# VH-VL binders against Putative transcriptional regulatory protein rrnAC0199, part 7

Target 1, 159 residues: Putative transcriptional regulatory protein rrnAC0199, of Haloarcula marismortui (q5v5e2)
Amino acid sequence: MDERIDPDELLAAVGFDADESVLTRRQAEVLALREHDIRQSDIGELLGTSRANISSIERNARENVEKARQTVAFANTLTAPVCVDIEAGTDIYDIPPTVYAACDEAGVEVNYGSSNLLQLIDDAVDGAIQQDTVQVPLRIDVTNDGVVHVRGQSAERTE

## First folded at step 22 (VH-VL)

Design y1 (from x2 with heavy chain S52N)
Fold by OpenDDE, last read:
Structure y1 (fold): chain C 159 residues (1-159), chain A 121 residues (1-121), chain B 107 residues (1-107)
Amino acid sequence: as target 1 above (159 residues)
Amino acid sequence: EVQLVESGGGVVQPGRSLRLSCSASGFTFSRYAMSWVRQAPGKGLEWVAYINYKGSFTYYPDSVKGRFTISRDNSKNTLFLQMDSLRPEDTGVYFCARWYTSGRYEYFDYWGQGTPVTVSS
Amino acid sequence: DIQMTQSPSSLSASVGDRVTITCRASQSIKSWLNWYQQTPGKAPKLLIYKASSLESGVPSRFSGSGSGTDYTFTISSLQPEDIATYYCQQYWLFPYTFGQGTKLQIT
């Protein structure tokens, strides 16, 4: 473990504010350290707690982040001028052109290239992409400022 | 210091297979997408394959699709290119390159020295 | 696929000259374009990203401009160490594609 790593410095560097975050300070510390590839056991030692506790904190932190992301994505979809539904079985090669065409039609400048768009999808929905194919139905929303939001969507949901 | 070192190049006959490797060091390999880019003798650069940081998706141009396979072992900081059904037009120097992503821009920021591949009868 | 047409294929200029290379995409690439320099026997090096942003450590004599389908790479004052082949590269859509390259020599 790099002895120079200070959780307080890490949080300060990224401008963490507990009053403006869904994460507790402890959760933020753990995530910050994990982002620097610090092992849970080492984090436990550093923070004076057990590995098991760090594991629990990390899990809860990541769950909170995911909930926040989903909430923001939902809120933004309400006002997004671009909404693209992607069916399961879609070739990932077809996704960027489809999204870009919809953006062009809506007069929206998208902020993502093909690789980033696909990575965003892959990160937003676990298991969404396998072997270059979409595994679950997706909704892709693009806001007026060109931000892309991705959510999983049940195929059985009636619009 | 970031280092990328290609290996596995050589001379092969058409229809044969070759496997290239790229050893990465000096950075967290598992956080970056990687690519192979080749250059035929006296010619320009041609993108050959892309793999994201997780290895969950890949891209190929039509020129190599179905014949080449890019893969990675993040535990060993190694990138691979399996080349099957090789053709004379596949001859060239093959570079591994790191794909950097930040916000609204992306680029190849680090390249290996390249490994030569010759396909000839 | 997006075709990148680079011009000229080769050029010769004197030290101190202004050098201009153009790259035209077959469709709009929304400024998702990079410029690379490759010296003989070496790997390419990034010079310009997102059409006009100078990579860290790259001399200020290098610049890029353009939008839509038309892009320009410029060396304001050519130096002896600038002998190389230059490539544009789009990353808007897969497959990523390069221009055919511009071989730059000094007279």
Scores: ipSAE 0.809, ipTM 0.916, lowest interface PAE 0.6, mean pLDDT 93
Fold by ESMFold2, last read:
Formats: C-alpha cells, structure tokens, sequence
Structure y1 (fold): chain C 159 residues (1-159), chain A 121 residues (1-121), chain B 107 residues (1-107)
C-alpha cells in the first residue's frame, strides 16, 4: 500500500551533505525515514540491518541533533545582547511581553511578533508547549539584528 | 484556489451548544494557523479563537474563554469550533480565517463565507 | 489587552474626495498593524499589512502610514466601489484586536 521511499532521494531533496553535518549519512537516512512514519523494523529491511540497530542509530542521531541545537544556542548566547530565561510552568502568553520588555531595555529591534515568537518556540523544542504552558526550561536570545533563537534544556531530574 | 467553507450554524436557545466546522482545500492546511472571527449584526469584527498549525496551543479572549473550544483535524483538513453555554451576545456570523505568517508580516489572508448563528428563545 | 480606537465611526464623502481614517492603539504596537476592507455582505479582505505595505492587487489609491500608537489609512481619490467598512487590526500581542470599524458612505 505505502509507496516505498528511497532515502537517497530524500537526502538529495533537502540538500544533505555529510561533510557539513554532525549527522552521519546513516543517521540522516534513519531520521528522514522516521519523518515519513516508517517503522524501525521496515527501515531495517530497507537499509539491510536489524531493527535493534536502527533503534540505536535513531537514538544516537537524536542525541546529535540535540547537542547541535545546544551548541548553536551557546554560540548565540555569547554574542546576543538579550537573553531571557523562561521556567517550566510559565504561561506561554507571558513570554512575548517578557521578551519585548528585555529588548526595549537593550535597545534591540525585534523581527518577530507574538504569534510568530510562540510558533518559533513550539517548532524549536518538541513538547515545549502543552495546554498553553511551557514544559521545559527555555532560553531565548535576541541578536543585535533582532533575530530570535530558542533553545530548550532537558528536564531536571529530582531525587 | 484556497477555499474555506463553514457549516453548522443555526438557531439555538440560550444555554445550548453548537459545533461549527470549516472545510479547507486548495492549500496545505496543516501548515497554517487558523482562527474563528465573529461579527454581531451591524457590529464590528471580533476574534474569538486561535489555533496554531499543529494544534499544540490555542488562545481565546475572555468573552468566550471556558465556553468555546477550537480544534482541528489535519488529516481531514477541517477546523472546528465547539460553542457551549451559548448566550444571546454570541449571535452573529462566524468566519473561518487563515492566518498567514512570514517573519514580521502576519494577517488573515483568506476567509470563508461565514455561517450565521442565532441565540434566541 | 491592547485597545484599538478607530475614528471616525462613519464617514460620508463624494467620489474623488480624499478620505482619511485614523486608528489609535492603547500602547505602542511597533507598526504591527493591518487594514481590512469589508464590502456589504462579504468577508473582510486585506488591503494593507505592517502599517504601510500594500497587498498584491490592491489599487494604489489606498495607503497607510504611522508608527507607535497612531496610524492613518488614506484613500487618495474615492471611487464608488470603495463603499465598505474598514477595520484596523493589531497583531503585536495576543489577544489580537480590531478597531470598531469605519463605515464609508458616498454622497
């Protein structure tokens, strides 16, 4: 029923270049196929390996993606004149006024309205928003040019 | 061609419920935030519900909060508005509207024809 | 909530007249404001976005200007097809709010 998907075509369509990525080609293939809702067992059949190996590759790929997000956020923090920390449990509609007040204090022009800012958060951090509240701590940085960067942090373990 | 078609309006008594639907076609519905906007007879426009493109957050003004629920089924290209505990002031035409976003530019770019709702005994 | 006060509430003018509508926000909205036209019996239509940018296909007789809290919408030479109600809308902060509308009549 489902049309079989060629991972080489998927990667070519998005312009994947292993030399410019933290992902290995195999990791990118697995992530791309999972985006099309292909089960791990079917990916194993397609790529000539076991489901267990696919599961391990996917876990490592997602860890690499998260580390890359944190690395970019760190670099942006070093140069951003505005940094705002948002705690878990925050009502998401309190976030834009908080960010814009910090930008006004710093004399920074913002390129994002409140609706688009909330959408950026929702897109940047999976599961960050549920029932209109923030689920994980967030850092929001605004550059001198008004570009907004969002990163999340892992939920803290409590003992 | 972008099409938004509302249905489900009608005449109901105060305290009752209605469920509005909006069928979308001609665009990738799952990539757009959507809203319901109403207009009482002879009055201005009032935004009454917002839902982002994947349905992970919503917003309501105080006039309808707790009584109205916006939802979407992206597999069927359909937007919904559940209206509970209806009041006479909810009377009006209800528009389904698409919210366009591109950086600093955001606006309602496509609207349905509207569906009338009358709350009267 | 950001209140949008639109004036006048109604306006009568002749074909060829210059028409001006103002919209005042209760706080700065940083030019994050749209203007819509609603002809009788129809849904609203976007004319101007981000205070001053003209939407595709909108005649050049329509224009917008302003910043901070004060915004102006102008029709440079009124035409018969411009009979409508005009609304400003801010999108700086939720909840989005519209002005109360300006009904434009000809004669």
Amino acid sequence: as target 1 above (159 residues)
Amino acid sequence: EVQLVESGGGVVQPGRSLRLSCSASGFTFSRYAMSWVRQAPGKGLEWVAYINYKGSFTYYPDSVKGRFTISRDNSKNTLFLQMDSLRPEDTGVYFCARWYTSGRYEYFDYWGQGTPVTVSS
Amino acid sequence: DIQMTQSPSSLSASVGDRVTITCRASQSIKSWLNWYQQTPGKAPKLLIYKASSLESGVPSRFSGSGSGTDYTFTISSLQPEDIATYYCQQYWLFPYTFGQGTKLQIT
Scores: ipSAE 0.483, ipTM 0.730, lowest interface PAE 2.3, mean pLDDT 88

Design y4 (from x2 with heavy chain R31K, light chain K30R)
Fold by ESMFold2, fold request of step 24:
Structure y4 (fold): chain C 159 residues (1-159), chain A 121 residues (1-121), chain B 107 residues (1-107)
Amino acid sequence: as target 1 above (159 residues)
Amino acid sequence: EVQLVESGGGVVQPGRSLRLSCSASGFTFSKYAMSWVRQAPGKGLEWVAYISYKGSFTYYPDSVKGRFTISRDNSKNTLFLQMDSLRPEDTGVYFCARWYTSGRYEYFDYWGQGTPVTVSS
Amino acid sequence: DIQMTQSPSSLSASVGDRVTITCRASQSIRSWLNWYQQTPGKAPKLLIYKASSLESGVPSRFSGSGSGTDYTFTISSLQPEDIATYYCQQYWLFPYTFGQGTKLQIT
């Protein structure tokens, strides 16, 4: 056995419960060991499997985590107290003040600074920003916890 | 170990151009927004150029807008600042700086040593 | 753009003194403010983020506080190595801006 980190201790420290998680226990073990800089090959030796299998487990674990984040985001967006529509042609530097003003009216504290908010828009909707202006209509929702979600409205419309 | 190394500074006459570069190492360069921050002799810091990590948008204050161009080559881990129509007030030390972001926490977490630029007759 | 005004612009103090530097924003920045230290001949480094949180490895004699438009930075017991210029920086609205700096000298 490896004299290094014990995954059972790592999972116990954070209160992991496989029955209440989208992650299997094996997936959680792999993620926890990777967070402590354990190589995939060493994890394979520790868990009695190949590096290739560890790589597959890690990929699937990270996909499950991302799907869970999206599911929670969707549920929270259904009742978001702040909804801001941004028209195409808007100067991108006007977006953060608009969002922050709407959050102030709703008593919501946003979790994003202005450059981070613009980067979130750029990531969420490919091609949304060109020449410092928005290219498609956008919807920005802010949850009670200050989490921001962005989507393009023309990309989601069908006639 | 994160490192940022600037180069390309020098002494030039007003109206001329300089191109600064910043070599980045020890991190995934393409995941970070980058900036140039300058400091005139005996003066404070001024944020003079910003570029998003994809390069999709940039920012320049009015003092340099239209004269300075920030760009990046993510395949070579290099940030650039093209400085045209230089003026004496552009004199200072130019720092390459990495902008860290995580939710509500954003700051310059790593800086280069700076490269001096002098614009005088 | 949000203007950041620091005071004083410079000060001298003795080892062991309590030093306070203030930073005022032209509008509320909701504690989205950082403090940087620039040692002579070096690049700036982060000391405090989000108005009051101490960066890892920064001595506990440094602290920050404030809200709205008014923020303070304090060194509880000045040490010789603290000779530097100190800058606040807001990141509430883009573009992010710095205060003009406070040069601290030790006698």
Scores: ipSAE 0.507, ipTM 0.743, lowest interface PAE 1.9, mean pLDDT 88
Fold by OpenDDE, fold request of step 24:
Structure y4 (fold): chain C 159 residues (1-159), chain A 121 residues (1-121), chain B 107 residues (1-107)
Amino acid sequence: as target 1 above (159 residues)
Amino acid sequence: EVQLVESGGGVVQPGRSLRLSCSASGFTFSKYAMSWVRQAPGKGLEWVAYISYKGSFTYYPDSVKGRFTISRDNSKNTLFLQMDSLRPEDTGVYFCARWYTSGRYEYFDYWGQGTPVTVSS
Amino acid sequence: DIQMTQSPSSLSASVGDRVTITCRASQSIRSWLNWYQQTPGKAPKLLIYKASSLESGVPSRFSGSGSGTDYTFTISSLQPEDIATYYCQQYWLFPYTFGQGTKLQIT
């Protein structure tokens, strides 16, 4: 374990505020340390708890982050000036031009290049992209300030 | 320290195949998209291939599409470029490059030293 | 595909001179543009990202500006170590494309 890593410093550096976050401070600490590739066992030792507890904390933290993301995405779909539906089977090559064209039509400046947009899609919906093809129906919303939100539209996915 | 080390270059005849490798160290390889960029002798830079950090999607320019395949093994911190149906115009130094993404900007922040590929009869 | 037209292809200047390189995209790339420096026999090095942001550790004499289709790279006071070829690169759309490069020499 790198002795130079201090959870308090990590959280301070990113401006974490427990009062403004869905994460507890402990959850944030664990995620911050994991982002620095610290093992759960080492985190447990550092924080004076068991690996199993750290694992549980990390899982819960990530679930909370996902719930928060979905909630924000839902809220933004209500007000987003750009809404693009992507069908399953779509070639990913066609996605950025489609989204950008819609943004141009709406007079919105998007904050994502092509690779980042595709990465965002792939991260937002697990398994959304495989072998350069969209696997599930997607909805892409772009807010007035150019932020992209992605969600799955399949009945099998819980939003 | 971030390091990218290319290997697998050499001299081959037109129509043959070659497989390049790039060994990555000093960073969490699986968190970064990667690319190959080549440079013909005395010429400029040409992007050749892109692969996402999970390997879920790839991109190619028309110049190599259908002939080149980029892949990665995150467990081995290795990037690959399979080059089939090689042509003389594919001759050049091939660089492995890390693609960094941070919200509103993206760039190639680290490059290997390059491996030379020569396609000639 | 987005074509990047870089000018000039070659440039000779004296130490202390102001150097300007331009890059024009065939369509708007919304500032999704980087500038790289390549010294002979070496890999490219990032200097400017997102059209105008200076990479960490890069001397302040380097700068970038522009928007839409037109971008400019500037060296405010040319130094001997700046002998290199410079490239612009767009990453707005795939395929990523580079300018043809500007070879900079010192007179």
Scores: ipSAE 0.813, ipTM 0.908, lowest interface PAE 0.6, mean pLDDT 93
Fold by OpenDDE, look of step 22:
Structure y4 (fold): chain C 159 residues (1-159), chain A 121 residues (1-121), chain B 107 residues (1-107)
Amino acid sequence: as target 1 above (159 residues)
Amino acid sequence: EVQLVESGGGVVQPGRSLRLSCSASGFTFSKYAMSWVRQAPGKGLEWVAYISYKGSFTYYPDSVKGRFTISRDNSKNTLFLQMDSLRPEDTGVYFCARWYTSGRYEYFDYWGQGTPVTVSS
Amino acid sequence: DIQMTQSPSSLSASVGDRVTITCRASQSIRSWLNWYQQTPGKAPKLLIYKASSLESGVPSRFSGSGSGTDYTFTISSLQPEDIATYYCQQYWLFPYTFGQGTKLQIT
């Protein structure tokens, strides 16, 4: 283990505040260390706990992050001037132009290039993109300040 | 130190296939999108292929679409370019390039030295 | 596809001169533009990203500006080591496209 890795320094460097985060400090520590490619077993040793516990902590941490992301995405949908629905089967090549056109119409400057936008989609919804094709229906919201939020939609959900 | 090392270049006849490889080191390969960029002799740069960090999506210009396939093995820190139905106009130096993204800006921050590909009868 | 028209294709200047290269996109690329330097026999090197941001370690004599469709790359005081070909590159839309390049020589 690289003796230079200090969880406290990592959290301080990114400005982690437990009072302002949905993550516990321990959850944040685990995620920070994982981001630095530290193995769960090594993290367990470092933090004086079992690999199994670290695995559980990481899972819960990631779930909390996802819940937070979904909540923020929902909230932004309520006020977003741009809302674009993407159907399953859509060629990903068509997504950026569609989103940009909607942003232009709404007078919103989007803060994402094509690759970044697609990456955001792929990261936001697991399995959303395969072989250059959208696999599940998506909602893309763009806020007034140009931030993009992506959610999966159930085909059956008439919102 | 970030390193990208291309290999697999050579001389081939038109219609033949060639597979290029790029070995990556000095960074977490699986966290970065990658591209191939080529340069014909005495000419400019041409983007050839893009692959996301997970390999979930790829992009090609029309000049190589249907003939070239970019892929990656994140477990081996290796990027590939399968080139089929090669043409003389495909001749050039092929660079492996890392695509960096911060959410605010994107660029090719690291490049290999390139591997030469010559397609001639 | 977005075409990038770079000008001039080549230029010669003296040490200490101000050098300007322009790049025009066929449509607005919203500052999603990078500038690269390529010395003979070497791989390209990033100099400017997002139209005007200087890459770390790049000398301050290099700069970029522009918006919409028109962008400018500038060397404030040309140095001997600046002999290279320079390329603009847009990353607003796929396919990514480069300018045709500007070959810079010193007289």
Scores: ipSAE 0.807, ipTM 0.908, lowest interface PAE 0.6, mean pLDDT 93
Fold by ESMFold2, fold request of step 24:
Structure y4 (fold): chain C 159 residues (1-159), chain A 121 residues (1-121), chain B 107 residues (1-107)
Amino acid sequence: as target 1 above (159 residues)
Amino acid sequence: EVQLVESGGGVVQPGRSLRLSCSASGFTFSKYAMSWVRQAPGKGLEWVAYISYKGSFTYYPDSVKGRFTISRDNSKNTLFLQMDSLRPEDTGVYFCARWYTSGRYEYFDYWGQGTPVTVSS
Amino acid sequence: DIQMTQSPSSLSASVGDRVTITCRASQSIRSWLNWYQQTPGKAPKLLIYKASSLESGVPSRFSGSGSGTDYTFTISSLQPEDIATYYCQQYWLFPYTFGQGTKLQIT
């Protein structure tokens, strides 16, 4: 066990404040340690609890992060004039023309070229693009000022 | 200093294969999409392959689709172009190029000096 | 695919002349267009991005303008070092395409 690694220092480095987060402090500690490749059993020893409890805490923490992401996406889409649904199996190179056409109809000027838009999709939803094909259903929203938000339409299970 | 150095060009017979490499330095390679752009003797620029910065998607024009494969190793800051079933019309100088993106601004901002490829009997 | 057509394909001009090159897209590209310079024997170099913005270190004699399908590249007073081939490139939709080039010579 690495005695030098200190979850309080990790959380301080990113400015974590439990009162302003959907994560409890313990959940944030577990996520921070996992990001540094600490095994769940070792986290249990470090935090004075079982591996099984760490596994449960991590699952709940990741679920809370995903719910928070979806809440932000929902809030952003409440005023978005452009909403596009993309089905799994769609050829990714059909997505930019579809989004741009919807933006034209709404009078919205998009701030992303086609390669940048595909990169945004790839970044926003892990595993969304494989072999040039969309792997999960997507929702793409464009705000009045041309900002694009992407979310998956099926939640991934935390295991 | 951003640098892109191509290697692996040469003279090869039609139907054979050639593998180009591009060594990148002076920037965070894994943050940039990359391309290969070729230029036949006395002709214009032709984009021949694109790869996203994660490598999750690629794009090829019809002229090389199915014969060329772009790939990258972000741990070694290296871009590759595998060229199979080479034809005389593939002859030209092959440039490694970095694709810059920032919102509405996207362009090739850095190019290597190119590596010549000649496909002839 | 969006085709980019440059005019003229070649031209000759004298030092000090105003030079104009046009680039026409087969559909609107919303000013999502770049101009590159390629001097003989060298790699291309970005001059102008997003139709009208000069890249760092590019002399002010170079300019770009246009919208929709029609774009113009201008050298206000031609200099000997401007001998090159000039390319436009759209980045609105994949595949991103270049114009066929305009070869500029000095008489």
Scores: ipSAE 0.541, ipTM 0.776, lowest interface PAE 1.8, mean pLDDT 88

Design y4 (from x2 with heavy chain R31K, light chain K30R)
Fold by OpenDDE, fold request of step 24:
Structure y4 (fold): chain C 159 residues (1-159), chain A 121 residues (1-121), chain B 107 residues (1-107)
Amino acid sequence: as target 1 above (159 residues)
Amino acid sequence: EVQLVESGGGVVQPGRSLRLSCSASGFTFSKYAMSWVRQAPGKGLEWVAYISYKGSFTYYPDSVKGRFTISRDNSKNTLFLQMDSLRPEDTGVYFCARWYTSGRYEYFDYWGQGTPVTVSS
Amino acid sequence: DIQMTQSPSSLSASVGDRVTITCRASQSIRSWLNWYQQTPGKAPKLLIYKASSLESGVPSRFSGSGSGTDYTFTISSLQPEDIATYYCQQYWLFPYTFGQGTKLQIT
């Protein structure tokens, strides 16, 4: 273990504030150390606890981060000025121009080029794109700051 | 160190086919989109194919659409370009290039040295 | 398709000169533009990404600017090793397209 690792310095460097975070300080410490490739067993030794406890802390920390991410995404979607529905069977060539046109109409500057936009879609919804064709109906929301959010929707559901 | 090595180039007659390969090393191949870019003798660069990191979608310019097929085998760290119905205007050096994406910028950050393709009667 | 009109096609300058290359897109590409350098017999090399960001390890004499449809690549003080062909490339929409290139020589 690298003796130069100091959890307090790591947290200070990234501006961690427990009062402004969904993470506890201990959770933040564990994640910071893991980001530096420190093993759970070594973290346990460093912090005076068991590996099992560190594993639990890390799991909970990551879960909280994901919940926070989803919550923010949801909130941003509620106020998104751009909402584009993409039908199943749509050619992927048509997606970027459609999204960009909607953004232009709304006065929003989108932060994604064509390839990145399509990649985002494919990553957000498993199997969304196959052989250059959309496989399932999609909803694409673009926030005021140009962030794209993608979700799948039921074929029977039209928003 | 990131390396891209093209192979499969050669001299063929019009109407024939060639299959180019690009062997990738020094990075996690399956995490990056890839492209082929060609350069005719004494001419500029022309993008000819794009493939996503999963291979789920591809793009082609009209100049090669319907004739060229880009594919990849992530288990073998290899990119392919199947070229059918070759024409004299397809003559040039073919580069494989890694497409990097992060946030709001994207670019070709690594290129192979290229493999020459000559289509002539 | 987005056409990229690059100018000039060729340029001769002296060591120490300021060199400017322009690239005009047929429509706005929202700074989704890269600049590459290619020396004879070699693969292209990235110099500038997102119109104005300098790639790591690239000398500070290289710069890029512009927005919308008009972009500029600049070498503040031309060096002998800068003999190459330079290309702009848009990645706003498929198909990706390059400028025609600018062949730079030293007088």
Scores: ipSAE 0.806, ipTM 0.910, lowest interface PAE 0.6, mean pLDDT 94
Fold by ESMFold2, fold request of step 24:
Structure y4 (fold): chain C 159 residues (1-159), chain A 121 residues (1-121), chain B 107 residues (1-107)
Amino acid sequence: as target 1 above (159 residues)
Amino acid sequence: EVQLVESGGGVVQPGRSLRLSCSASGFTFSKYAMSWVRQAPGKGLEWVAYISYKGSFTYYPDSVKGRFTISRDNSKNTLFLQMDSLRPEDTGVYFCARWYTSGRYEYFDYWGQGTPVTVSS
Amino acid sequence: DIQMTQSPSSLSASVGDRVTITCRASQSIRSWLNWYQQTPGKAPKLLIYKASSLESGVPSRFSGSGSGTDYTFTISSLQPEDIATYYCQQYWLFPYTFGQGTKLQIT
C-alpha cells in the first residue's frame, strides 16, 4: 500500500465539491484512491471501514458517474437538429454519407470523419458491427455543434 | 515511447503467400486503429489495409481485396497482414502505421521502418 | 472514392525560395486533409493536420491552407533539409486516400 496517498489532497487538487456533485465525498474518496491502484482492502484500512463496504461504495459511485454521463448525453440530444436511424443489416460504409447528407440539409458541420464515425459506433454499442454490417438498429444524433451521439435501439421496446 | 517493428518480408514467387507482422510497444495498442501502407520502388504511398481497434471492421482497396487479410492480436500487441496470391505489382516496402484520432484531428502519427517484399520469378 | 491530385509531380527550387504544392480533391473534403513529408528510405512524417495546423516540432516555414476541393502547402524559405517527397491525404470519407506525391529537389 502507498502510505503517502491522502484522499483529502487528491480531492482538493481537482477541486471536488460534494454540494456540486452526484457523488458523496466518501464515494469520491474511494474513486480517487482506486485511480491510484489502491486495493479495496487497503482503502478500507485507510478510511476506517470494511472491504465489503468499500466494494459497495465503489459500485454505487461508478453507477452514479455513469448515470450522470447519460443524463448529460440525453439533455444534449433533446436539441439535436440531426437524427438518423440506421437499420440492422446496413453496410457500415453507407453510414457516413447518410449522416453527412442529413447534416448538410440541417446546416450542421460534423466533427467526425468517416473512420472516426465508424469507430464511435463500434465503441458506443458493443457488437453492433460484424463483418462490415450493422447488427442492431442504431440511432445517430448530431448536435448543432457537430457532436455525434450513437445508441442502439434493439433494447428500446416501448408500449 | 511508441515503437512499431515490422517483420516477415522477403522474396517470393508470384502466386505464393507471405505473412507480415508488426510488433507494437510504448502505447495501449488496443485503443488504436491500425493500417498497412505500401510503397512500390520509386512510387507513392498506397494504403492497403485498415483494421478498427477492436477488429470489428476492416477495409481494403480493390487492388488487394480478396487476397490480403489484416488482423490483430490485442493481447500480444501485434498486427498482421496475410498476403495471398502475390503478384509482381505487390512489390514494395510495407509500413505498419498507427491511426491517431482526437475529434476533428486524425492522421498517421507513427510508422514502422517498413519491411521489403519482392514478388518475382 | 475521393481522388487526390497533387501538382506538380516534381519540383526543383533553390535554397531560400518559396515553394507551393497544390492538392485538389474530386469532391469537397471540408478541410479534412493532412500533409506528410517523406525523405528517401524513411517512413513518412506528419507536418500539417486539418489543412492548416502545424504539428509540434515542425518549423514555422511550413504552412497549409485551403478549403473545399483546393488546398495548398507552402515552404516560405526552402532549406537543404527539406529535400523530400510530400503527400496530401484526405480523411473526410473512407477510404482515406493520398495524393500521388510531389518530389522536391534543391538546385
Scores: ipSAE 0.464, ipTM 0.704, lowest interface PAE 2.1, mean pLDDT 88

